# VHH binders against Trans-3-hydroxy-L-proline dehydratase (lhpH), part 28

Target 1, 355 residues: Trans-3-hydroxy-L-proline dehydratase (lhpH), of Colwellia psychrerythraea (q485s0)
Amino acid sequence: MTKNIAQAAVKFEQWQPKIEQESYLTINSLECHTGGEPLRIITSGFPVLKGNTILAKANDCKQNYDQLRRALMFEPRGHADMYGAIITDAERDDSHFGAVFIHNEGYSSMCGHAVIALTKTAVESGVVARTGDVTQVVIDVPCGQIYAMAYSHNNVVKHVSFQCVPSFVYAKDQQVEVDGIGMVQFDIAYGGAFYAYVQASSLGLSLVPEQQEKLIAYGRKIKQAIIPQFEINHPTTAELSFLYGVIFIDDSPNQDVHSRNVCIFADGELDRSPTGSGVSGRIALHHAKQQIVLNETITIESILASSFSVRAIETVCFAGFDAVIPEVTGDAYVCGKGQWFINAEDPLKYGFLLR
Short names: E, the ipSAE of ESMFold2; O, the ipSAE of OpenDDE; V2, 0.75 times the mean of E and O plus 0.25 times the DockQ between their complexes.

## First folded at step 10 (VHH; framework vhh_6qgx_2)

Design i5 (from g5 with F27L T28D; at its last look DockQ between E and O 0.00; V2 from the best seeds 0.00; counts 0 for: pae E 13.8 > 2, placed apart)
Fold by ESMFold2, look of step 10:
Structure i5 (fold): chain B 355 residues (1-355), chain A 124 residues (1-124)
Amino acid sequence: as target 1 above (355 residues)
Amino acid sequence: QVQLVESGGGLVQAGGSLRLSCAASGLDFSNYAMAWFRRAPGKEREFVAAISRTGGSTYYTDSVKGRFTISRDHAKNTVSLQMNSLRPEDTAVYYCAIKYGWGYDSTPDQYDYWGQGTRVTVSA
C-alpha cells in the first residue's frame, strides 16, 4: 500500500496552529551564518524591549524575558552554539536600527559576525534603502554605534565592511595559573568586548575542528581563572566590564593569510567565524606592538578556514587609552527562514542544553 | 505529467517580429532553468536563449543578441521569447525546454523536458 509522498509532504508543509490551539507563541526569524557562525535574526513576535539605550533594552530582556532567549537559543529550536540578534529601534537619531545580541550565556556587547549578517540582510531586504553599489548601514549595539558598508554587485551584496568602536590594549604579558593546564600567558584587549589572547601552541593546542572539545574546555578554564584575578573595567560603561571570551591564536596552515583565531565565548561556545570584535582587539594589539601600520590589512582565518580581513584605519584617544579604529571585512549568507512556536503546554518550552 | 506547450510561431517577413510563449504544467518550475532551442532545416538543434531558475540571468547565442529577449513569469509557469529584427536564417522549429538546477546549458541533452516545437518561417 504505497501513497503519493508529494501529497503527504504538502499537507505537512501546510501545518499551522489551528485557531483552537491558542497556547502558541509565534516568533519569526531570518537564519544566517557568517563564516560558519550562526545568526538567528529575530524579526517579529518578540516583546518590544524597554529602554533608551541598547544596553537598557538588553537588561529589560534579561530581567523580564530571559526565558524567551533560552527558548530561541537552546535545544530544540537552537543549539549550544546558537547566536541571535533581536532587532530594535535605534538608540541614536543618526542610526538605522538597533540590535540586542543573545546567546547561551546571555547577552553580548558586540558581535562582528552579526554586524556583517545584519548589514547584508538589511540592504537586501530593503530595511535600509540602497544608495548605489555601496550602502552605509548604521547599527546601535550595546558597545556603541557601528558604521558598516554593504558592497553590492548586480544588486547582490558581495561583502560587508564595518568600523568597530575604539579598540585598545588593556593589559599585556599577563599570566595566570590554571588548574589542569598550568601557567598560561595572555594579553587582554578590547575590540567591542574584552578578550584574553592566548598562543595555542604554548599549551599544546591545535586550531583544528577535531580539537573543538579541548579548545572549549581550555577556554572555559582559562576564562574562569582570569576573572577572579584580573579586574576588567570598561572606562566609560560599567555594564561592559567583563571578560567576554578567550581567543586562541596560531599560525594558519594557509600561507596566504596572516593567522588563525579561535574564540571561546559565552558558556563554552566556539565561534565558527574569526570573531569580528576579536580581530578588532587583535589589530589593536598588533598596532601597539608596532607589528603593523595604519591601513595595513591582514586576513585571519577561523577554525573552518573562513576569513575576515582587518585593518586599523586611524588612531584615537579613548578615555585615556591609545586606541585604534578597526575596519573588519567579511561576508554572510542567508541559509533559512524560521517560524518558531513556543507552546505554553510544552514542558520543554524554554529549551535545554545537554553539554 | 509534465507538459510544455509552445505557441506564437508562424510566417513573417524579414525585419518583422514574433513572440513565442511556452506554458509549463504538471510541475512547480521554481527550481528549473528555462530555454529556447531551434532546429533549422538540415541542421542539428542549437541553443537560442536561456533564463535562470530565478529569472535574474539571461543568456543568448551570439547570432540573436540584441534582437531576442527571453523572459519568464513564475506565477504562470511561462517562458517567452520576443524575436525582433527577424532574418531568414532564424527560420527553424523552436523548442521550449527546462532543466533542473542552477545556471543553464547550451547542449540539448542536459534538458529534462521538451515541448513539441513551434515553426517559425522568415521570408525575404
Scores: ipSAE 0.006, ipTM 0.138, lowest interface PAE 13.8, mean pLDDT 89
Fold by OpenDDE, look of step 10:
Structure i5 (fold): chain B 355 residues (1-355), chain A 124 residues (1-124)
Amino acid sequence: as target 1 above (355 residues)
Amino acid sequence: QVQLVESGGGLVQAGGSLRLSCAASGLDFSNYAMAWFRRAPGKEREFVAAISRTGGSTYYTDSVKGRFTISRDHAKNTVSLQMNSLRPEDTAVYYCAIKYGWGYDSTPDQYDYWGQGTRVTVSA
């Protein structure tokens, strides 16, 4: 048999739990990435989450099924930088479906890279009926309702644009003392999540892969320093009232690109994409600072030089804040399919993280 | 939306038989155990029978052992309860329920979704 590797390979590939076995759960996923940031779309086998809102569903997951989050996001099925989406029924009647976002720390209020990937796959899979070269996809996410447009050619989605929630500056010209780092200047803006924006150069950081550990360390420290010292309150939704991450900003080595940023979020996750919600907050900041005008498109790239285009398409008053409606554009790719087995007998069934 | 719909209830004489059925929709059942509960007048809801995800394991409350048989059809997403040798004390509203995870449980609060129930009346 040792010289019949092709037959062996098929057998390996066809492995499955025994029909009489009761100790396993099976969960399926569609594996994607946007700009290098992974998205594991949980498609079947996950519990139906309870609640009438996406936030309620997320809370149900948190309270009752968080071990499954860990099983799917952590090692060995995932990794420390894994990101996932659990598809759900829509919250709103005019939405196509909903999504609960999960990562290594817990649950996210918004993720643009996920919206892009979900939109692409929803159209290509037929979940959302194609209406021509451009198809609208409306997704309920924790922070609200997202309108996305899938642009297709020959029945393939080539890129996605989505309008983010009203994005606004929450605080400008703030500072915090961080142990081992010093005084850190930052702005706070909301683009579906609250981010602290920091100029990387002010801290001697470079937004390059070689400094990823330092970026993560600094991002975590800064985030942890800000949280106890700076109260963040979303004006309409208490569940969104927290600092989600730190975004380091710098110039791009590419002159044709407006800037580069790296988002450190959750428990030290480094976004491989420019961060959709992050760039949404950024465009609000730039607009507030009169650095851009409405409908002006800028390109922001990630640590991997993957890029999003972002513009403010409208100004709105949102619960007393001067806000903008960001439009974010990017590309996503399907990179695999997953079938995951969780065996009750496995002592590591709920995963682990070694960093 | 998850729905469980029971059927097959009715009036039967003692010693008679009924077959209850529960049809589930709106979810993937691959990781759900299914069970029957019942509530008699003036009594609390009690466990009757359960069947595992694969159907390879079943469990019955003592009072129905040898008389009731639980089964499931994966293709149809249904669970059935064949009730033989019915007794007046079996009179109740019967509920089907589903539970995510490994195995089944005899505790009602461990189940995620419930049907509206079907009434079974056994006359003396």
Scores: ipSAE 0.602, ipTM 0.854, lowest interface PAE 0.9, mean pLDDT 94
ESMFold2 (binder alone), look of step 10: mean pLDDT 85; pTM 0.872

Design i6 (from g5 with G26T T28D; at its last look DockQ between E and O 0.84; V2 from the best seeds 0.00; counts 0 for: pae E 2.2 > 2)
Fold by OpenDDE, look of step 10:
Structure i6 (fold): chain B 355 residues (1-355), chain A 124 residues (1-124)
Amino acid sequence: as target 1 above (355 residues)
Amino acid sequence: QVQLVESGGGLVQAGGSLRLSCAASTFDFSNYAMAWFRRAPGKEREFVAAISRTGGSTYYTDSVKGRFTISRDHAKNTVSLQMNSLRPEDTAVYYCAIKYGWGYDSTPDQYDYWGQGTRVTVSA
């Protein structure tokens, strides 16, 4: 019987917990995506995480506030493929801020799509003061310090480039028997996280949306098969010593694109972007195989045909590994703002996943 | 980083009054309960009073009921403890603490951050 729907709409929008309602927690976020991959930037209302390093803060979250991760990443506030960043104080004095990355399984060491979105929004929001058309943003993330550059026009960031951590090949020409799939050949490289790189064609996979379920299934199986058979040790940081995901590689249907990536990570998340850390590992792998030269830029696209450009800008020795410094370029978009309420009385307050 | 700084402690005669204040760093404490604890010489830290995140509810240890009043200012990110009718047994270092989540707790381990404390001495 509402005759003025506009008035009703405003009332709906203005709903807030009453002061008498002690059961509500409020958490705010900025909603972004990079190449289609979501990033929920948690801005306020989240616990102040303890520790002097980003990894320590991530661990504090894991040990003490993981239910909030689930509340924000899982249904109904999120979904199985949700990705988030908790902004923190910087670890290093020359960094602007820090970020803890979260997803459906837990915590990530590095996320390029997140770095791009965080950089863009940090500059556009004034968190980082603009220094002209190009503004440097330095972010502490679990895998280390990331240097990013925001390129702006008319006070709008048009694209972001970031230098990733030293990226290197960890293992080449490996194979694992996977139940129901067969022998899988793979390389392992590190670009802020360890990935197993697999040629999709070798398994009869196509990197198209229509095969997303199969890709997820295969990626999960391959990941689970590799983990017990192949020990991964980061040379300097034990906390990074794990296989993060499987990246399927194939040719792109687009002639101007070098290749296509589909990354399956966490507990069956499919990255909608080319995966920043993934392409960082990729460029290291290609360089090691002498398939690219320094400063050669290649374009890698995602399952959605969203693209990153990546190049190796420097060779470095990293803890005994021949490594490169990748530069990854992409763009992000702000797609919303969130105010999330968690009611203590809600039996589903910490979220759920049906798959 | 969260910093809590207590103030208002001092020497007071029995029957006197003090007002303690705890100032928090610039941070959104909307989801934090706040509490006061105290540690007397030779004793363990004990709960004194707590106030909910919204300020809608308070809780006191039995020995201070009717004498102490806890309040908070959301805009200033402060919590106060008005202490009236002070007794020698109230002599202690008083600590401010904050706890994330719903409600408050009387257990010290449930609180996330602590101040350095302010000393209250009540003479007979």
Scores: ipSAE 0.640, ipTM 0.868, lowest interface PAE 0.8, mean pLDDT 94
Fold by ESMFold2, look of step 10:
Structure i6 (fold): chain B 355 residues (1-355), chain A 124 residues (1-124)
Amino acid sequence: as target 1 above (355 residues)
Amino acid sequence: QVQLVESGGGLVQAGGSLRLSCAASTFDFSNYAMAWFRRAPGKEREFVAAISRTGGSTYYTDSVKGRFTISRDHAKNTVSLQMNSLRPEDTAVYYCAIKYGWGYDSTPDQYDYWGQGTRVTVSA
């Protein structure tokens, strides 16, 4: 007998685990990207993380639920470059909510592309009530409290600016011998996470999608060469004392922007965005080198030619460092909603990577 | 923060009935198994009953089988314990608890969050 395809499609759409199928866990998400970099916002079904600080909640996840991080970040539910945020209660009374950042290698202290997506979606969903064409959103993240502004036109958020934590130069004019590459010169700066900044042209690299494998390979090697030779100490928070990634910088083919950034972070993840904490550390470098003044805006592109704008809006003294407060501006898009099933009987339930 | 609030305790004569309820906070607990434990005076907490995350499976300690019924309401994030044919040895403070993931556990240390308890007293 003939089947009605429209009715069949509805039945596929309506599939859900039955009450008898107790092997399933269900986790829900809002799927976004900022300049091409994905953000999976975990909205329900994840364990309630213990701890009175965002760092403590991240540690609880690492100690007790790291396999769920894998399940949501790795194949088949994610991929090698997947990025996520677990929504939590705020740490501070004057913040709207908290976020724990997850990816293939573990956990991040800060993520600018995530802040932009979270801010836009918080306003558009009503998690934060609109206060006019400009709405402030305050988010607690592992590196501190983030103040963001959602700019709306006709009730649509058009761009997001956020103020980063105090950002500073950690070390300038360093070098390291890297097996298979040679001598690599770099600076280290903090903009919510510590990065090593490397001029791409000095290594024969081009910041184009066609070189993504080489960029990843070089980023991994350089990071691993730096880690044993350079001590990274966050001045107030020991849990933030690690080199998060390597950022390659170069001129842009677009003469209307300042430059291009490509960040290799986590376990070889290539940031499709210009990296918010990365441009924050970069503006601190430029200010310390007297290459920019306060409130001077530069536009930095990603490997996909998506862009962030950044400026230093204020100088501060942060635990003995001459720091700046960066403001980063960008935009994000919601591209999906997800309902993810993790089946206890699935031998691949906690994911895998083939990279 | 997670809060579990028990209610429905009180004084009842042997052979009577009592319904305990436990309300969870506004967080989604659909992936949590829910359980009742009890502590009699001078004793350690002991397992009473559990219900799986879906509500599809229930588990009971032998001394309450046939007398107690555990149920849950996913929309309200609540778990209930209907206690029939009560005996003086059921006198205890009853605690609700939740555990993330599959299955249940009869060991108190395996539960993630606990209520403060509600007292049940069964008189002879």
Scores: ipSAE 0.506, ipTM 0.830, lowest interface PAE 2.2, mean pLDDT 91
ESMFold2 (binder alone), look of step 10: mean pLDDT 82; pTM 0.841

Design i7 (from g5 with F27Y T28D; at its last fold request DockQ between E and O 0.81; V2 from the best seeds 0.00; counts 0 for: pae E 2.02 > 2)
Fold by OpenDDE, look of step 11:
Structure i7 (fold): chain B 355 residues (1-355), chain A 124 residues (1-124)
Amino acid sequence: as target 1 above (355 residues)
Amino acid sequence: QVQLVESGGGLVQAGGSLRLSCAASGYDFSNYAMAWFRRAPGKEREFVAAISRTGGSTYYTDSVKGRFTISRDHAKNTVSLQMNSLRPEDTAVYYCAIKYGWGYDSTPDQYDYWGQGTRVTVSA
């Protein structure tokens, strides 16, 4: 029987597990990116996560459903640099919804690129009712409550700004010996996660795609060297008391751009965006060093030349730390929809990474 | 939040029939199996019946086979238990429960969420 290609295409597109095939789980997603950094928004089919806080829900996922994280983040459904968000009920009454963040290593406390994408899509999808040209979206994430603003024109969100958690410098002018690299100078700051900030030029690194592998390798090594040598304690939340990543800083080839970031986080993930939490910690660092003033906006670009703008809008005392409230601005794009099948009979059902 | 609400319980004479229903709300339950359990006075909670996430398969405890029928409506997120030829030993509080994943289980600890229960009393 000969079929035309159009009919065949429809049949392929309409393929679904049969009722007799009980070995399948179906999970759906909205696929986005912010500055090139992917965000897989898991919308349905995932287990209800238990707990009253976002952190508790993340822990439930970690303890009981981590194999599903792997299935969705790893090959073949994802890749080594995949990032995801599981939408949840809000933790707080004045929040619209919550989100658990996942990646190749596990779980994240905060991700600005995700907040931007979630905010944009929440407004455009109607999850959050539009209130004119500017719509507030409040999201509970592991590190706390995030206030975001979607700016629209002709009912299309054009950019998003969010206020990050109190961000502060944790340590300045530190150093660590790293095998194969030498002595590395770094600062540690918090912007929803703790990052070690390193000048790329000091190590002979260039923040260009051609040096991606080297950046990952150096970032991983530096992170692993710092962890045993330097104790990190979040002043209020023990679960956040760890080094999340290493951010390399350099000048931008663009004179209108303040600088360039490359963040290496999790198990060697390279952020394609400037890293929202990263630039939040960074603006705190610059403020502390008196390199910027309140409400001064700087633009930071990624390895892909995608950019965030960031400013400190307020100074606050946070649990004994001099802190700032960062405002980060960027834009996101929807790039697809996903329907994912996990077959119990598939020996690779929980994914893999070849590294 | 997830809620399971049972209904349909009551007093019935031996040999009579009841239809229990459980309505699940607050989430997507497409990947959840659904089950009925019961707890008789002075006894532990015991498995009664389960239906797969697709509805393609069912399982019953031996004592209710041929008398009880479990079914589900995916569109309404409901599971039902038709109970025929009821016996005094069927007297219990009946609970609806859901379980994520492949298949179903006969052990209570494998289920994620539970209803408050509906009382069934069968008189001699």
Scores: ipSAE 0.760, ipTM 0.914, lowest interface PAE 0.7, mean pLDDT 95
Fold by ESMFold2, look of step 10:
Structure i7 (fold): chain B 355 residues (1-355), chain A 124 residues (1-124)
Amino acid sequence: as target 1 above (355 residues)
Amino acid sequence: QVQLVESGGGLVQAGGSLRLSCAASGYDFSNYAMAWFRRAPGKEREFVAAISRTGGSTYYTDSVKGRFTISRDHAKNTVSLQMNSLRPEDTAVYYCAIKYGWGYDSTPDQYDYWGQGTRVTVSA
């Protein structure tokens, strides 16, 4: 036994599965967050996914490797609100790489916080070579091709922007009776997903971390009340015809920013970021209400006071809707590197959630 | 796309030897087991040998035990099959295959990616 703690610490650090321990799989990651929302970037050890498109690769993962998604997203390696990205070959010749998005409920077609983290880390790692103070990164994701821009100063990426899909107002000034809450007023807008936007103060809610349980509970109830009473039809893509989440909005105590967004989505997840598709739908609402003009930037905070900037850069007609093209800007941080072991003999190898 | 490229096949007289190789590149295969299968004319694919993802365990079908040796090189992403004391019944197309995860499998349907095959002909 080593008597010196520094020497003992090195031995702990050097631990690896022995060659005869055939039951271990090893998966490596880069651990990031965007505005507080986690992104586990899976860099090696995951199966090579089949398919000529990113959507096909995501379906291969769902059909053949979903237990690995659980192992990496659930406790003890992750948690109830974990997000990940599996790096893949590009689908398109003019894209740098592809990504499959994973989380506790399954798979996502797009995730703005992930695009920001992937873009920054791709430039800082040298996966995409710098082209000066501004470097373009092109990423294939299940819903299509994403063009992002990394803005650097002194070889450090300071922020990332990307253009979102055509974003539009679906329905304004709606209301629904919600058991245990009462009458709830809302707008529906699309910014890559359909959201119901609700003024938090009208329900006695505050957009602060201390109220996260109430915000989640209210978001769930409101979503469940809207779904059976309001038909949501995406004008070109039937698979997108559903209410994804509820976004609570309110003023910010910080007068240097426009407002706050808190998104409750999936099965009661609270986005720690301001939600990229959420601020995109919101800028479409503001533009439709003549509250902003093109290229006017507003800054929206999350529940953690982290922020995205957003602007409408173009107006378009999208399948009969008056839409805008949003540009979302944010930043991400690398907070760790991971080497994860999955042991076939571990009865908890595929994880668990205690939420 | 994953590509497995076999080499080393050919014509050899009974009692002779051949060494097959299978190379893969461009991907992380550290969590993959590797195997050789063979198909004789008019027959289904038959398991020949496998090596675990770490290289610590090897497996052989009964008819080749003691004559064939499987090995792998992690740095080069290669698997090899040394075939000694060849018999006419060893005549077949030999396929390299890889499978993600623990252990091995003798069932072809459990393998994720396959090579195109290399022909081995053993004459009397």
Scores: ipSAE 0.620, ipTM 0.865, lowest interface PAE 1.7, mean pLDDT 91
ESMFold2 (binder alone), look of step 10: mean pLDDT 84; pTM 0.863
OpenDDE, look of step 10: ipSAE 0.725; ipTM 0.896
ESMFold2, look of step 11: ipSAE 0.608; ipTM 0.872
ESMFold2 (binder alone), look of step 11: mean pLDDT 84; pTM 0.864
ESMFold2, fold request of step 13: ipSAE 0.541, 0.546, 0.511; ipTM 0.850, 0.848, 0.831
ESMFold2 (binder alone), fold request of step 13: mean pLDDT 84, 84, 85; pTM 0.864, 0.867, 0.868
OpenDDE, fold request of step 13: ipSAE 0.748, 0.739, 0.751; ipTM 0.904, 0.904, 0.907

